# VHH binders against Ras guanine nucleotide exchange factor efc25 (efc25): the designs that were tried, part 16

Target 1, 234 residues: Ras guanine nucleotide exchange factor efc25 (efc25), of Schizosaccharomyces pombe (q9usu1r752to985)
Amino acid sequence: TPEEFASQMTLLEFDYLKQIPSREWIFRSWVSRDSRSAVRNYINFSNCFTYWIINCILEKKNTKARTAVISFFIQTAYKCLSLQNFSTLMSIVSALNSAPIYRLHAAYKLVKAEDIICLSGLREIVETKKNFSTYRALLRKAELPCVPFLGVILSDLTFIDEGNPDVLDSSPHLLSFNKRHRLADVVADVCRFQSSSYEMQSNTDLQSYILHRCRFVNQDLSYLFDKSLSLEPR
Short names: E, the ipSAE of ESMFold2; O, the ipSAE of ESMFold2 at other seeds; V2, 0.75 times the mean of E and O plus 0.25 times the DockQ between their complexes.

## First folded at step 13 (VHH; framework vhh_8emy_2)

Design G2 (from F2 with T28D; at its last look DockQ between E and O 0.75; V2 from the best seeds 0.64)
Fold by ESMFold2, look of step 13:
Structure G2 (fold): chain B 234 residues (1-234), chain A 121 residues (1-121)
Amino acid sequence: as target 1 above (234 residues)
Amino acid sequence: QVQLQESGGGLVQPGSSLRLSCAASGFDFSSYAMHWVRQAPGKGPEWVSSISGSGGSTNYATSVKGRFSISRDNPSKTLYLQMNSLRPEDSAVYYCARDLEYGSGSYFDYRGQGTQVTVSS
C-alpha cells in the first residue's frame, strides 16, 4: 500500500541520514567522489530509487498498468509529505517529472483527477523558484521527526564558503566570523534532524525488497527516453 | 583535488556582451553536468544555466533565456557563458559550479571563487 511504502521509505531514508558522521558536514567529504562518504552513499540510494520508479513505470506494457504505477507513486509522495519525508517526496516527483515519464500523456489522461490535483501541489514544493522558497517555508514549519532534502543542504554549504559579505568586502575579520556562524547554523540544523526518531514499526522484508530492487536499475536516461517513445509514440 | 576558476568578468555598458570562462581541473570534467550560478549583493544564489557532460543538453533560467548561451570545451576542460544584451539586473558575481549528481535537479557540490560582472546604468 502507498501508506506502508511511504512509512518504510521514510525509515530507510532516516537511517541513511542518521549514519552521516558530523565530520562529513564540516569537511564536506562528498566533494571527493569516493564510496567512503556516507553522504554520497545516501545520494546514491536516492538516485537509484528515483530511477527505479522510472523503470517500474516503463516496464509496464499496458497503458492502464502504467497509470496504476503512476497513481501509486503520487499517493506515496503525498503520504511522505504527511510524514515530513521531503527526501522521498523529491525523488518521486523528480521521477514523475523526468522526460521519459512526463511525456506519457495517454497514461496521465487515465489518472484520476484527485491524484492529478495532488501531483500539482507536490510539484510546487520541488520548484526552485526564489531559492526553493516553498520547500524552505515548509521545512521551517516542520516538527521533528523530519527527513530534509539533502540537495538543498549540500548546495547551501557549497555557497557559504566563498559568498559575498553581508555589507562590505573591507572587513576581513567580520567576513570570516559571518561565514563561520552561517556554517555552524546549517550544521546545527542538520544535527537536530538527526537527533530525533520516527516511531513507525520496521518491515524488514519490504525494506530489503526496496533495497534489492533499487540496486539493479537502468539509469541511462537516453535509453529510458527511447523506451518511452516506443511505448507512447508521439 | 577539484578546482574551478572563473574569469572574463568586468564593468560594461547596458546592451554589451561578455564571455565568461571557467577552467576546471582535478576531476573528469566531461563526466559532469556544469552550471553557472550568480549572486547579487544581499541576495541568495540564483541558478542561471546548466549543460550536460557531453554538451548535448542545455537549460536556462527564464530571466536569461534567449540572451545567454552556455557551452563547454571538454578537451580544454573549460566551461563558458556567453552573455548578450546585458542589463543592470545581470550585475552579480558569477560562479562556475559542479553538479552534485543528485537526480536531475540543479544542486552543487563545488564552486569557484567567482568573477564580478557589473553592468553600469
Scores: ipSAE 0.612, ipTM 0.847, lowest interface PAE 1.5, mean pLDDT 87
Fold by ESMFold2 at other seeds, look of step 13:
Structure G2 (fold): chain B 234 residues (1-234), chain A 121 residues (1-121)
Amino acid sequence: as target 1 above (234 residues)
Amino acid sequence: QVQLQESGGGLVQPGSSLRLSCAASGFDFSSYAMHWVRQAPGKGPEWVSSISGSGGSTNYATSVKGRFSISRDNPSKTLYLQMNSLRPEDSAVYYCARDLEYGSGSYFDYRGQGTQVTVSS
């Protein structure tokens, strides 16, 4: 049931997002290794979830079983798009694009054409060319509620600062104002997303299951790639 | 706390070489993947290259592969970018950036002040 899974992942991710205190956006608490950060906790969950998907696929011994799991997550990511949950969408596509999974050509060959077309569209969203232009366009059109992808937000905050003036432009005060305005815009957008609500019913058993399974996943990409090679050699 | 300081930029002719350096301090440098990211005026940031914490794995944007070489010296906490066969489209401010540790994607949680590279005929 991709729809129920997508709904519960959306609620779970939104709870992580909603719990980030305003002070973390101001002080960028995730930069310090010595601080406990709600942002870092959320990132850690997202990473665990990504590796859980990889492990779910590689646990299947036969190609058709792996294909079924891949199709399930393609359909889940598509439902996440309709829910405007870009965070789970990014995690799923990241897992499917990971070296251990991307190379499973025999499994992908068995995926239905409609799911392959869907995956191609989802991959376009995560494409980094032109500074995530497809994702940013979708985010600009999104209504509330929405779960934005933190990776782009945090990278934006990292690269929005008092920049160097152009050689021909000697307006340092205006440049500094524009940079500060852009920083405020990013933070305001995040706060806006945090202030909304999803209306779906919570399934705490499914959410607890996901959290528990993620804690046992192997995140050693080298090991996972070797496992992938044993399942589909060459 | 965390500090990244780029150097080695300049004004050069097309076909020239430059070597950028980034001095790191305030964190366990060898534990982090590191990146070079460039930004031309009026453009968004463009990822250039990455290197794993140990230095054993490197990746490059298609536009620079074969011309640029990323490296690191963990004892001296220094990241490098060797840029050969420079082209006018390589002109940008080059930033050293620390990996966010968010999946396998190129996302960042800290950067330096940048160093200007200008390639002009």
Scores: ipSAE 0.607, ipTM 0.843, lowest interface PAE 1.5, mean pLDDT 86
ESMFold2 (binder alone), look of step 13: mean pLDDT 83; pTM 0.839

Design G3 (from F2 with T62D; at its last look DockQ between E and O 0.61; V2 from the best seeds 0.58)
Fold by ESMFold2 at other seeds, look of step 13:
Structure G3 (fold): chain B 234 residues (1-234), chain A 121 residues (1-121)
Amino acid sequence: as target 1 above (234 residues)
Amino acid sequence: QVQLQESGGGLVQPGSSLRLSCAASGFTFSSYAMHWVRQAPGKGPEWVSSISGSGGSTNYADSVKGRFSISRDNPSKTLYLQMNSLRPEDSAVYYCARDLEYGSGSYFDYRGQGTQVTVSS
């Protein structure tokens, strides 16, 4: 069901979030792509999940079946909002807004009006306008537990930092007191999110299923768009 | 050590053109999508444009579409932004930024120090 799927995705994503050691936030370990960071592992899972949704929709042979999958994920994203799981919510809306899926007008026409209205509201949350103002407002009001969206956090950290160090060859860049304070505030907020827990019961079979299905999912947008064209021609 | 260095900014009149450059080092430049992000005083960062690692796919914010053109030269590890028909509202510090590779959105894991663009009569 959408509720159970949303609950188990939330537990899965929260486990990824909790696995990120505090050292990665302080030293921004994800910037050096030569090493594998826990932050990068989490991002890679989220990307695989997004493409898995796209593949789930496009593998259905008839329009009504595709509509049912789209409706399932709209309802799942809405439950994720209720759980304050913004990460899964962002992944689902990204999949539904992707070129291969957004263009499936015949399938979307069969989606119930209430689900279309729900999707419209979810799309407002992910809008980038005014520096993600809708998402940031919801995050500020959110109580714990919560799974924040890492993309905004990591971009914020990037634009607080100076970027390039003053010296390249031997010494760590020295941060100003004001910049260090802002960085510490963002890190403290992330640690606060990591410190809580969700009270839902784990369904390890469903979680393992999700993880297994996401591995090696086709992420070739050209292929996926061509498949979309074959299912609903222009 | 990852480094991005922007250049080419300046003071120009409305309607003028500028070409920004970004020199990259310390990472495999061609493996990364790259972005231009601008920030005016007292405002948050605003995404401007992106280009895929190969250079084959580009995207632009609605506010600059048709006026700005992003490009890259992978052998020289250089990112460019051609800015035409400049307006006063384009005044900002322009940063080149490395893509985070997180979904289809424009998110970043590194940026340069920026170059100032000021459009005033």
Scores: ipSAE 0.555, ipTM 0.820, lowest interface PAE 1.6, mean pLDDT 86
Fold by ESMFold2, look of step 13:
Parts: C-alpha cells; structure tokens; sequence
Structure G3 (fold): chain B 234 residues (1-234), chain A 121 residues (1-121)
C-alpha cells in the first residue's frame, strides 16, 4: 500500500539521516569524491531510489499498468508529506518530472483527477522559484519528527560565507565569527531533526526489498528516454 | 583541492553585455554539470543556468532565458556565461558552482568566490 511504503521509506531515510556525524557538516566531507561520506551514501541511495521509480514505470508494457504505478507513487508522495518526509517526496516528484516519465501523456491521461490534483500540489512544494520558498515555509512550520531534504541544506552550506562579503563584514575577525555562527545554526537545526524518532513499526522485509531493488537500477537517462519513446511515441 | 575562480564582472550600463568566466581546477571538470548562481544584496541565492558535463544540455531560469547563454570549454576547464541586454535587476555577485549530483535538480557542493556584476543607470 502507498501508506505502508511511505512509512517504510521514511524509516529508511531517517536511518540514513541519523547516521551522519556532525563532523561532516563542519568539514563538508561530501565535496571529496574519494572520501567515505555518510552524506554521499545517503545521496547515492536517494538517487538510486529516484531511478528505481523511473524503471518501475518504464518496465510496464501496458499503458494502464504504467498509470497504476504512477498513481501509486503520487499517493506515496502525498503520504510522505503527511509524515513530513520531504526527502522521499522530492525523490518521487523528481522521478515523475524526469524527461522519460513526464512525457507519458497517455498514461497520465488515465490517472484519476484527485491524484492529478494531488500531484500538482506536490509539484508546487518542489518549485525552485524564490529559492524554494514553499518548501522552506513547510520545513519551518514542521514539527518533529521530520526528514528534511538534504539538497537544500547542502546548497545552503555551500553559500554561507565563501562569496563577496557584505560591507559590514570587512573585518577578518567579524567574517570568521559570522561564518561560524551561521554554520552552527545549520548544524543545530540538523541535530534537532536527527534527535527525534518516528514511532512507526519497522517492516524489515519491505525495507530490504527496497534496498536490494535500488542497487541494480539502470541510471542511463538516454537509454531510459529511448525506452520511453518506444512505449509512447511522439 | 577543488578550486573555482570567477572573473569578468564589472559596472555597466543597462542594455550592455558582459561575459563571465570561471576557471576550474582540482577535479575532473568534464565529469560535472556546472551552474551559475547569483546573489543580490539581502537576497538568497538564485539559480541562473546549468550545463551538462559534455556541454550538450543547457537550462536557464525564466528571468534570463533568451538573454544569457552558458557554455563550457572542457580542454581549458573553463565555464562561461554570456550576459546580454543587462538590466538593473541582474545586479548581483555571480558564482560558478559545481553540481551536487543529487537527482536532476540544481543543488551545489562547491562554489567560487564570485564576481560582482553591477548594472546602474
């Protein structure tokens, strides 16, 4: 069911989040490609999951079967929103917005109106305009437990203090203090999310299934687009 | 060590053109999608444009589409942004940024120091 899938994805994502040690936020361990990083491991899982959704849809040869998979993931993403799992929500919407999937107009035509309305609302949350303002507003009002989306956090850390300084920050000591204060605020926020717990029951069989399936997915977007063209020609 | 160095900013009149450059070192430049991101005083960062590692795919924010052109030269490890028909609203510090490799979205794991672009009447 979408509800159980969303719950188990939330537990998986939360486990990845909790495993990130504070030193990675300070030293930005994910910047080096040849370093082991808990942040990079989490990103890699999220990328595999996104491509797994794309593959699940495209391996169905029947249009109605593809519609059923699309509807399943729309409903899953909506449940993730109610669980405040923004990471899985972003992954699902990214998959549905990908070029191979977005173009499946015949499959989308068969999706129920209520699910289409739901998808439109989810797409507003992931909108990038005004610096992700909709997502940031939702995150600010979110109560614990919550799984934030790492992409925005990591991008924010990238822009904290390596650019042109404000006129007020011309002093070397003031610049260092301002950078440390802003960094400490981000780390405190992440620690707050990491310190809570979801109370849902673990289904280790489903979690193992998801992890196993994600390891073997095709991530070649040009191949997947060509497969999409074969299923629904222009 | 990853390094990105922007250049080519300046003070110009409305309607002018500028070409920004970003010199990259310390990583396999051609393996990464690259971005331009700008930040005006008192505003958050605004994504401007992206280009795939090969240079074959480009994307632009609606606010700059048709006026700005992103390109790259992989042998010289250089990213470019050609900015035409500049407006006062384009005034910002412009950063080149390396793609985070997180989904298909525009997220970043490294940026340069930035170059100031000021468009004043």
Amino acid sequence: as target 1 above (234 residues)
Amino acid sequence: QVQLQESGGGLVQPGSSLRLSCAASGFTFSSYAMHWVRQAPGKGPEWVSSISGSGGSTNYADSVKGRFSISRDNPSKTLYLQMNSLRPEDSAVYYCARDLEYGSGSYFDYRGQGTQVTVSS
Scores: ipSAE 0.594, ipTM 0.835, lowest interface PAE 1.5, mean pLDDT 86
ESMFold2 (binder alone), look of step 13: mean pLDDT 82; pTM 0.820

Design G4 (from F2 with G103S S104G; at its last fold request DockQ between E and O 0.76; V2 from the best seeds 0.72)
Fold by ESMFold2 at other seeds, fold request of step 16:
Structure G4 (fold): chain B 234 residues (1-234), chain A 121 residues (1-121)
Amino acid sequence: as target 1 above (234 residues)
Amino acid sequence: QVQLQESGGGLVQPGSSLRLSCAASGFTFSSYAMHWVRQAPGKGPEWVSSISGSGGSTNYATSVKGRFSISRDNPSKTLYLQMNSLRPEDSAVYYCARDLEYSGGSYFDYRGQGTQVTVSS
């Protein structure tokens, strides 16, 4: 069910989040692609999951089957929102917004109106408008446990950490203190999210299924777009 | 070691043009999508433009589309931003940023020191 899938994805995402050692936040271990970091492993899983959704939809031979998969993931994303799992939510909406999937108008036409309304609301959350203002507002109101979206956290760290104090400001000592304070705030929030727990019961079989299915998905967007064109020609 | 160095900023009048450059080293430049991100004093970073690793796909924020042009020269490991019809609201520090390789959007794992662009009469 969408509810069970969302619960088990949330447990998987949270395990990835908890595995990130504190030193990675301090030394930004994900910047070097020569070393393998826990942050990079988590990103790779999220990318695989996003493309797995795209492949699941495009591998269905008829429009009604593709509609069923789309509806399943809309409902899964909505449950992720209620679980405060913003990471899985972002992955699902990213897959549904991808060029190969977004263009499947025949399949979307068969999706129930309530699910379309739900998807429209979910799309507002992932909008980049005003530096992800909708997402950030939801995150500020969220209680623990919560799985935040790593992409925004890492981008924030990139633009806070060691900017151009001499280029931008005449008061480098004050800017340096303010930057250090903001960096500490972001890191403290991440550590706070890592310190909580979800109470859901683990379903090891379903988690193993998800991990196994994600490992070798096709991530070639050009190939996937061509497949989309063959399924629903313009 | 990843390095990004921006240059080409300056003080110009409204309606002027500037060309920003970003020299990259320490990574396989052609394998990464690259971005320009700007930040005005007291404001959060604002994504400006992106270009794919090959240079075949570009994208722009609505506020700059039609005025700015992103390009890259992979042999010289250099990213460019041609800025035309500059406006006072374009005044900011402009950063060259490397793509995080996180699907679904433009996210960043490294930036340069930035170059100041000031548009005033």
Scores: ipSAE 0.699, ipTM 0.874, lowest interface PAE 1.0, mean pLDDT 88
Fold by ESMFold2, look of step 15:
Structure G4 (fold): chain B 234 residues (1-234), chain A 121 residues (1-121)
Amino acid sequence: as target 1 above (234 residues)
Amino acid sequence: QVQLQESGGGLVQPGSSLRLSCAASGFTFSSYAMHWVRQAPGKGPEWVSSISGSGGSTNYATSVKGRFSISRDNPSKTLYLQMNSLRPEDSAVYYCARDLEYSGGSYFDYRGQGTQVTVSS
């Protein structure tokens, strides 16, 4: 079922990506925190999914049960890599790296060796220290279809240097040619990802279940950390 | 309309201190985690520090920990970065950035125009 879960999450995330209208990339609708922004809706779903994973692990009362859930999500994330679904991959690793989950040493001790090796590789992909160099290399080599991670895209758009009037005396606020070219390149790449399709068959029951469960998730990290302490005390 | 305006940069000697400010407007400042991000010529952006909306939690890049201190004053909607023991490698444009509110890392949805810090000779 990790394979089926990964496939359905990929279809779900791809639908969110495809629903982002071109005008949001132009006007940067997510900056106003407009609740009607498709970008913000997608981010909110991804956050809910990340916290859903944390809650799934912490609701298990015995260590072996928590280990089973951790192993399930490691295997799901690995399948997401094979599907080039970097968004779900990032969400899963973010959940497993979260303070409430990362500290569950007793549960991780029971995870079989091949899954631990797999998790180590997945953690390298999400590493931020070299400006996501591993992730960017994988994305550059990825063929369509692909679900890129939105957080890096939006941060890149934020740091594109806008042209200013000092460069072009005849036109106030005109963007420089190089900066507009870079902006257009990022937007074109996103549009390219949006234009493809995955061929997997939809399982609407499983997708609806995921959406339902994610909607009501506790996202209070302090509460979740306290719950983690009660399950595996220091 | 979201606005962030950095100030306080300049040219200083190695070992000096400098204090950056960032004035925020157009959003509920206290509701957002904030960041300092720097960018040297020819390099990508480098995350420097973050502070939670309340100011109760701070984080620093290893390269600046112990030398830099982030703070905020929510009533005046101002973010600060105290930079001590400055080194030539700290030379960059420093940006004030608003957190994207995407879990699992430091991502940004808005930045100011930046303030230049140059540490030379």
Scores: ipSAE 0.720, ipTM 0.881, lowest interface PAE 1.0, mean pLDDT 88
ESMFold2, look of step 13: ipSAE 0.645; ipTM 0.851
ESMFold2 (binder alone), look of step 13: mean pLDDT 85; pTM 0.850
ESMFold2 at other seeds, look of step 13: ipSAE 0.679; ipTM 0.864
ESMFold2 (binder alone), look of step 15: mean pLDDT 85; pTM 0.851
ESMFold2 at other seeds, look of step 15: ipSAE 0.671; ipTM 0.863
ESMFold2, fold request of step 16: ipSAE 0.711, 0.680, 0.684; ipTM 0.879, 0.865, 0.867
ESMFold2 (binder alone), fold request of step 16: mean pLDDT 84, 84, 85; pTM 0.843, 0.847, 0.855
ESMFold2 at other seeds, fold request of step 16: ipSAE 0.684, 0.687; ipTM 0.867, 0.868
ESMFold2, look of step 16: ipSAE 0.684; ipTM 0.865
ESMFold2 (binder alone), look of step 16: mean pLDDT 85; pTM 0.851
ESMFold2 at other seeds, look of step 16: ipSAE 0.628; ipTM 0.842

Design G5 (from F2 with G103S S104P; at its last look DockQ between E and O 0.74; V2 from the best seeds 0.59)
Fold by ESMFold2, look of step 13:
Structure G5 (fold): chain B 234 residues (1-234), chain A 121 residues (1-121)
Amino acid sequence: as target 1 above (234 residues)
Amino acid sequence: QVQLQESGGGLVQPGSSLRLSCAASGFTFSSYAMHWVRQAPGKGPEWVSSISGSGGSTNYATSVKGRFSISRDNPSKTLYLQMNSLRPEDSAVYYCARDLEYSPGSYFDYRGQGTQVTVSS
């Protein structure tokens, strides 16, 4: 069910988040790409999951079957929103907005109006306009437990030292101090999310299924787009 | 270690052109998508353009489409941004950024120190 799937994905994602040691935030271990890091492992899982959704939709040869899978993931993403699992939410909407899937107009035409309205609201959250303003506003209101989206966090850490203050007389020391404070604030917020817990019951069979299936997904976007064209020609 | 160094900024008049360069080192440049990101004072970063590792796929923000052109030279490990028909709203520090390899959207794990572009009358 969408509800059970969302709950178990939330537990999986939260376990990945919780396993990131504090030293990785300090040393930015994911930048090297030559070393294994818990952050990179989490990102790799999220990427696999996104492409798994795309593959699940495209492997259905029947339009009504593809519609059912799309509807399932819309409902899953909505439940993720209620669980404050923004990471899975972002992955699902990204998959549905991908070129191979977004173009499946015949399948989308069969999706119930309620689910289309729901998807429209979810797309607003993912929208990148004004530096993810909708997502950031929602995250500021979120209570614990919460799984934030790492993409925004890691990009913030990359760009947080930028900006030229509009001052008549600026000091390099003040700018460096402000940068260090802003970095510390981002890290503290991530640590706050890591320190909470979800109370949901683990379903190890479903979690194992998800982890196993993600390992075998095709991530070749050219291949997936060609498959999309064969299913719904231009 | 990863290093990115931007150059080619300056003060120009509206309608002018500039070409930014970014020298990359410390990683396999051709394996990574690259981005240009700009930031005006007191504002958040604004994504400008991206290019795939091979250079075969490019994307642009609506605000710069048709005026800016991203390119790369993988042998020299250099990223470029050709900026034509510059406007005052293009004034910002321009950063060369490496893609995070996180499939939803454009996210970054490293940037250079930036180069200032100022367009004023």
Scores: ipSAE 0.566, ipTM 0.802, lowest interface PAE 1.6, mean pLDDT 86
Fold by ESMFold2 at other seeds, look of step 13:
Structure G5 (fold): chain B 234 residues (1-234), chain A 121 residues (1-121)
Amino acid sequence: as target 1 above (234 residues)
Amino acid sequence: QVQLQESGGGLVQPGSSLRLSCAASGFTFSSYAMHWVRQAPGKGPEWVSSISGSGGSTNYATSVKGRFSISRDNPSKTLYLQMNSLRPEDSAVYYCARDLEYSPGSYFDYRGQGTQVTVSS
């Protein structure tokens, strides 16, 4: 069911989040690519999961089957929102917005109206305009436990202290203090998310299935787009 | 180590053109999508443009489409941004940024020190 899938994805993603040691946030270990980093491992899983969704949809031969998979993931993403799992939510919406999937108009035409309305609301959360303002507002209101989306956190760390001064503007000494304070704020927020727990029961069989299916999925978007064209020609 | 060095900024009048360059080293340049990101004083970073590792796919923010052109030369490990018909609103520090390789969207794991572009009448 969408609820069980969302629960187990949340537990999986939360385990990845908790495995990230504090030194990686300080030294940004994911930049080097020469050494293994827990952040990079989590990113790789999330990417595999996103492409796995695309592959699941495109492997279905008839339109009704593709519609059923799309509806399943819309409902899963909605459950992820209620669990405050923004990471899985972003992965699902990204897959549904991808060129191979977005163009499947025949399949989308068969999706129930309530699921289309739900998807529209989920797309609003992931919009990048106004610097992710909708997502950031939801994250600020979120109670623990929560799985934040790493992409925004990592990009914020990349741009910290370089043109976005807060109310302590205009002083070189205050700018240096501001940079250290801003870094500490980001790290403190991540540590806060890492320190909680979800109360849901683990389903080891389903988690192992997800991990197995995500390994070695096709991530060639050009190939996947060509497959999409063969399933629903222009 | 990963290095990105931007150049080509300056002070110009509205309607002028500038070409920004970014020299990359310390990683396999052709394996990464690359971005231009700009940041005006007191504002958050604004994504400007992206180009795939091969150079075959490009994207632009609505505010610059038709005026800016991103390109890359993989043998020389150089990223470019041709900026035409510059406006005062284009004034910012422009950063060359490496793609995080995190679906969805455009996210970054490294940037250079930036080059200042100032468009003033």
Scores: ipSAE 0.516, ipTM 0.788, lowest interface PAE 1.8, mean pLDDT 86
ESMFold2 (binder alone), look of step 13: mean pLDDT 82; pTM 0.825

Design G6 (at its last look DockQ between E and O 0.77; V2 from the best seeds 0.00; counts 0 for: pae E 4.0 > 2)
Fold by ESMFold2 at other seeds, look of step 13:
Structure G6 (fold): chain B 234 residues (1-234), chain A 122 residues (1-122)
Amino acid sequence: as target 1 above (234 residues)
Amino acid sequence: QVQLQESGGGLVQPGSSLRLSCAASGFTFSSYAMHWVRQAPGKGPEWVSSISGSGGSTNYATSVKGRFSISRDNPSKTLYLQMNSLRPEDSAVYYCARDLEYSPSGSYFDYRGQGTQVTVSS
């Protein structure tokens, strides 16, 4: 069911999040090529999961079957929102917005109206306009437990500068303090999310299934797009 | 060590063209998707464009689509942004950014250069 799947994805994602040591946030360990980075491992899982969704849809031979899979993932993403699991939500919407899937207009035409309305709202959350302003607003209001989206965390750590351009003549130590303060705020916030827990019961069979399926998924976007073209020609 | 160095910025008039370059070193350039991200004074970073590792897939922000063109030359490890019909609202520091893993799940910017200033003024 979408509810059970969302719950188990949330537990999986939260486990990945909790495994990231504070030193990785402080030193940005993922920038170096290091297969042991917990951040890299988590991002790799998110990437595999997104490709898995794409493959699940494209493996269905008829349009009605593809529509059913799309609807399942829309409903799953909605449940992820209620669990405040923004990471799985982002992965699902990204898969549905990917070139191989977004173009499946015949399949989308068969999706029931309530799911299309739901998807439209979810798409607003993941929209990158104004630096993820909708997502950031929701995250600020979110209660614990919560699974934030790593992409925004990494963006913040990568693009934080020392101050406003209009403060060019300010004291150098004030500028350095501002950068360090903002970086510390990002790290403190992610540590706060890592400190909570979800109360849901683990389903180890379903979690193992998800992890196994994600490891063996086709990630060749050219192949996947060609498969999409064969299923719904231009 | 991963290095990204942007160049080609400057002060130009509205309607002008400008070509930004980003020299990459310290990693297998062709294995990574690359992005241009800009940041105007007092604003957060704004994604501009992306290109896949092979160069076969490109994407653009709505605000620049049709005016900007991203490209890469993998042998020379160089990323480019051709900016045409420049407007005052395009004024920003432009960063070359590496994507940790080119993924439909999102962009995971793990490294950026120092940036190059583009100023479009009348």
Scores: ipSAE 0.432, ipTM 0.769, lowest interface PAE 2.8, mean pLDDT 85
Fold by ESMFold2, look of step 13:
Structure G6 (fold): chain B 234 residues (1-234), chain A 122 residues (1-122)
Amino acid sequence: as target 1 above (234 residues)
Amino acid sequence: QVQLQESGGGLVQPGSSLRLSCAASGFTFSSYAMHWVRQAPGKGPEWVSSISGSGGSTNYATSVKGRFSISRDNPSKTLYLQMNSLRPEDSAVYYCARDLEYSPSGSYFDYRGQGTQVTVSS
């Protein structure tokens, strides 16, 4: 069930988000290769999950079966949007936009029109144009609880730390205050999301299944693309 | 310690070409996807282009596709951006950025350089 899957993914991702201590945001602990930061753990999970979706689709031997899996994940991503779980939403759409999956035109042809229209709207949310403007607009409107997309948070912290726009030229003291203020604003926003809770019931069997499956996935995108070619030749 | 240093920016006329470079040190350069990100005054960062660790896969923002070309030379640990047919809207500080890890789920920038200014005006 897409609804139950989306709910359990939301609980899983929210647990990863809540486990990130405030010091990691301030000191950018994820940039050190020697540390096993909670941020790095969360990103690793998101990557494994994205690859898992790709593998789930490509392991199906016939076109109708692949279509069913694609439709399942479209519906899951739509439910994630309603749960304000932007992290799982981004991972699913990224998997569906990946080269091995995007090219499966025969499978996509069999997807219901309503799901294709839904996917088109979801794709607009994840588009990077104008610095994720669609996503950022949705995030500003979002009520708690919410799971924000970590990539935008990290990018903001990285670009605030160096190379801010020169709107306060010839004023080094004002630039230093502006930098600290903007950093504090990003951290405060993240802490606000971390302080909420989702009230859905945990399904430990499903969560354990997801975590186990993500650990054992093929992450060789070149191999996965070749597999895609064998399933749907050019 | 990770270091990224951009160079090659300047003041040019519309329609001109310019090649940016980014010298990398302090990490295994060939193991990381690399990006160019630009930021115009009063605007947020805008992703421009990416290249895989091996150099085999490239991607471009729609606004620069067909005009810009990203490349890398792994032996010299240098990232490049060839910018052709420059327009006034390409004026920005251009940053070299490292992707935290290879990911189909998006870009997770963890380091950038100081940037190099590109100004396209008459």
Scores: ipSAE 0.273, ipTM 0.663, lowest interface PAE 4.0, mean pLDDT 83
ESMFold2 (binder alone), look of step 13: mean pLDDT 82; pTM 0.815

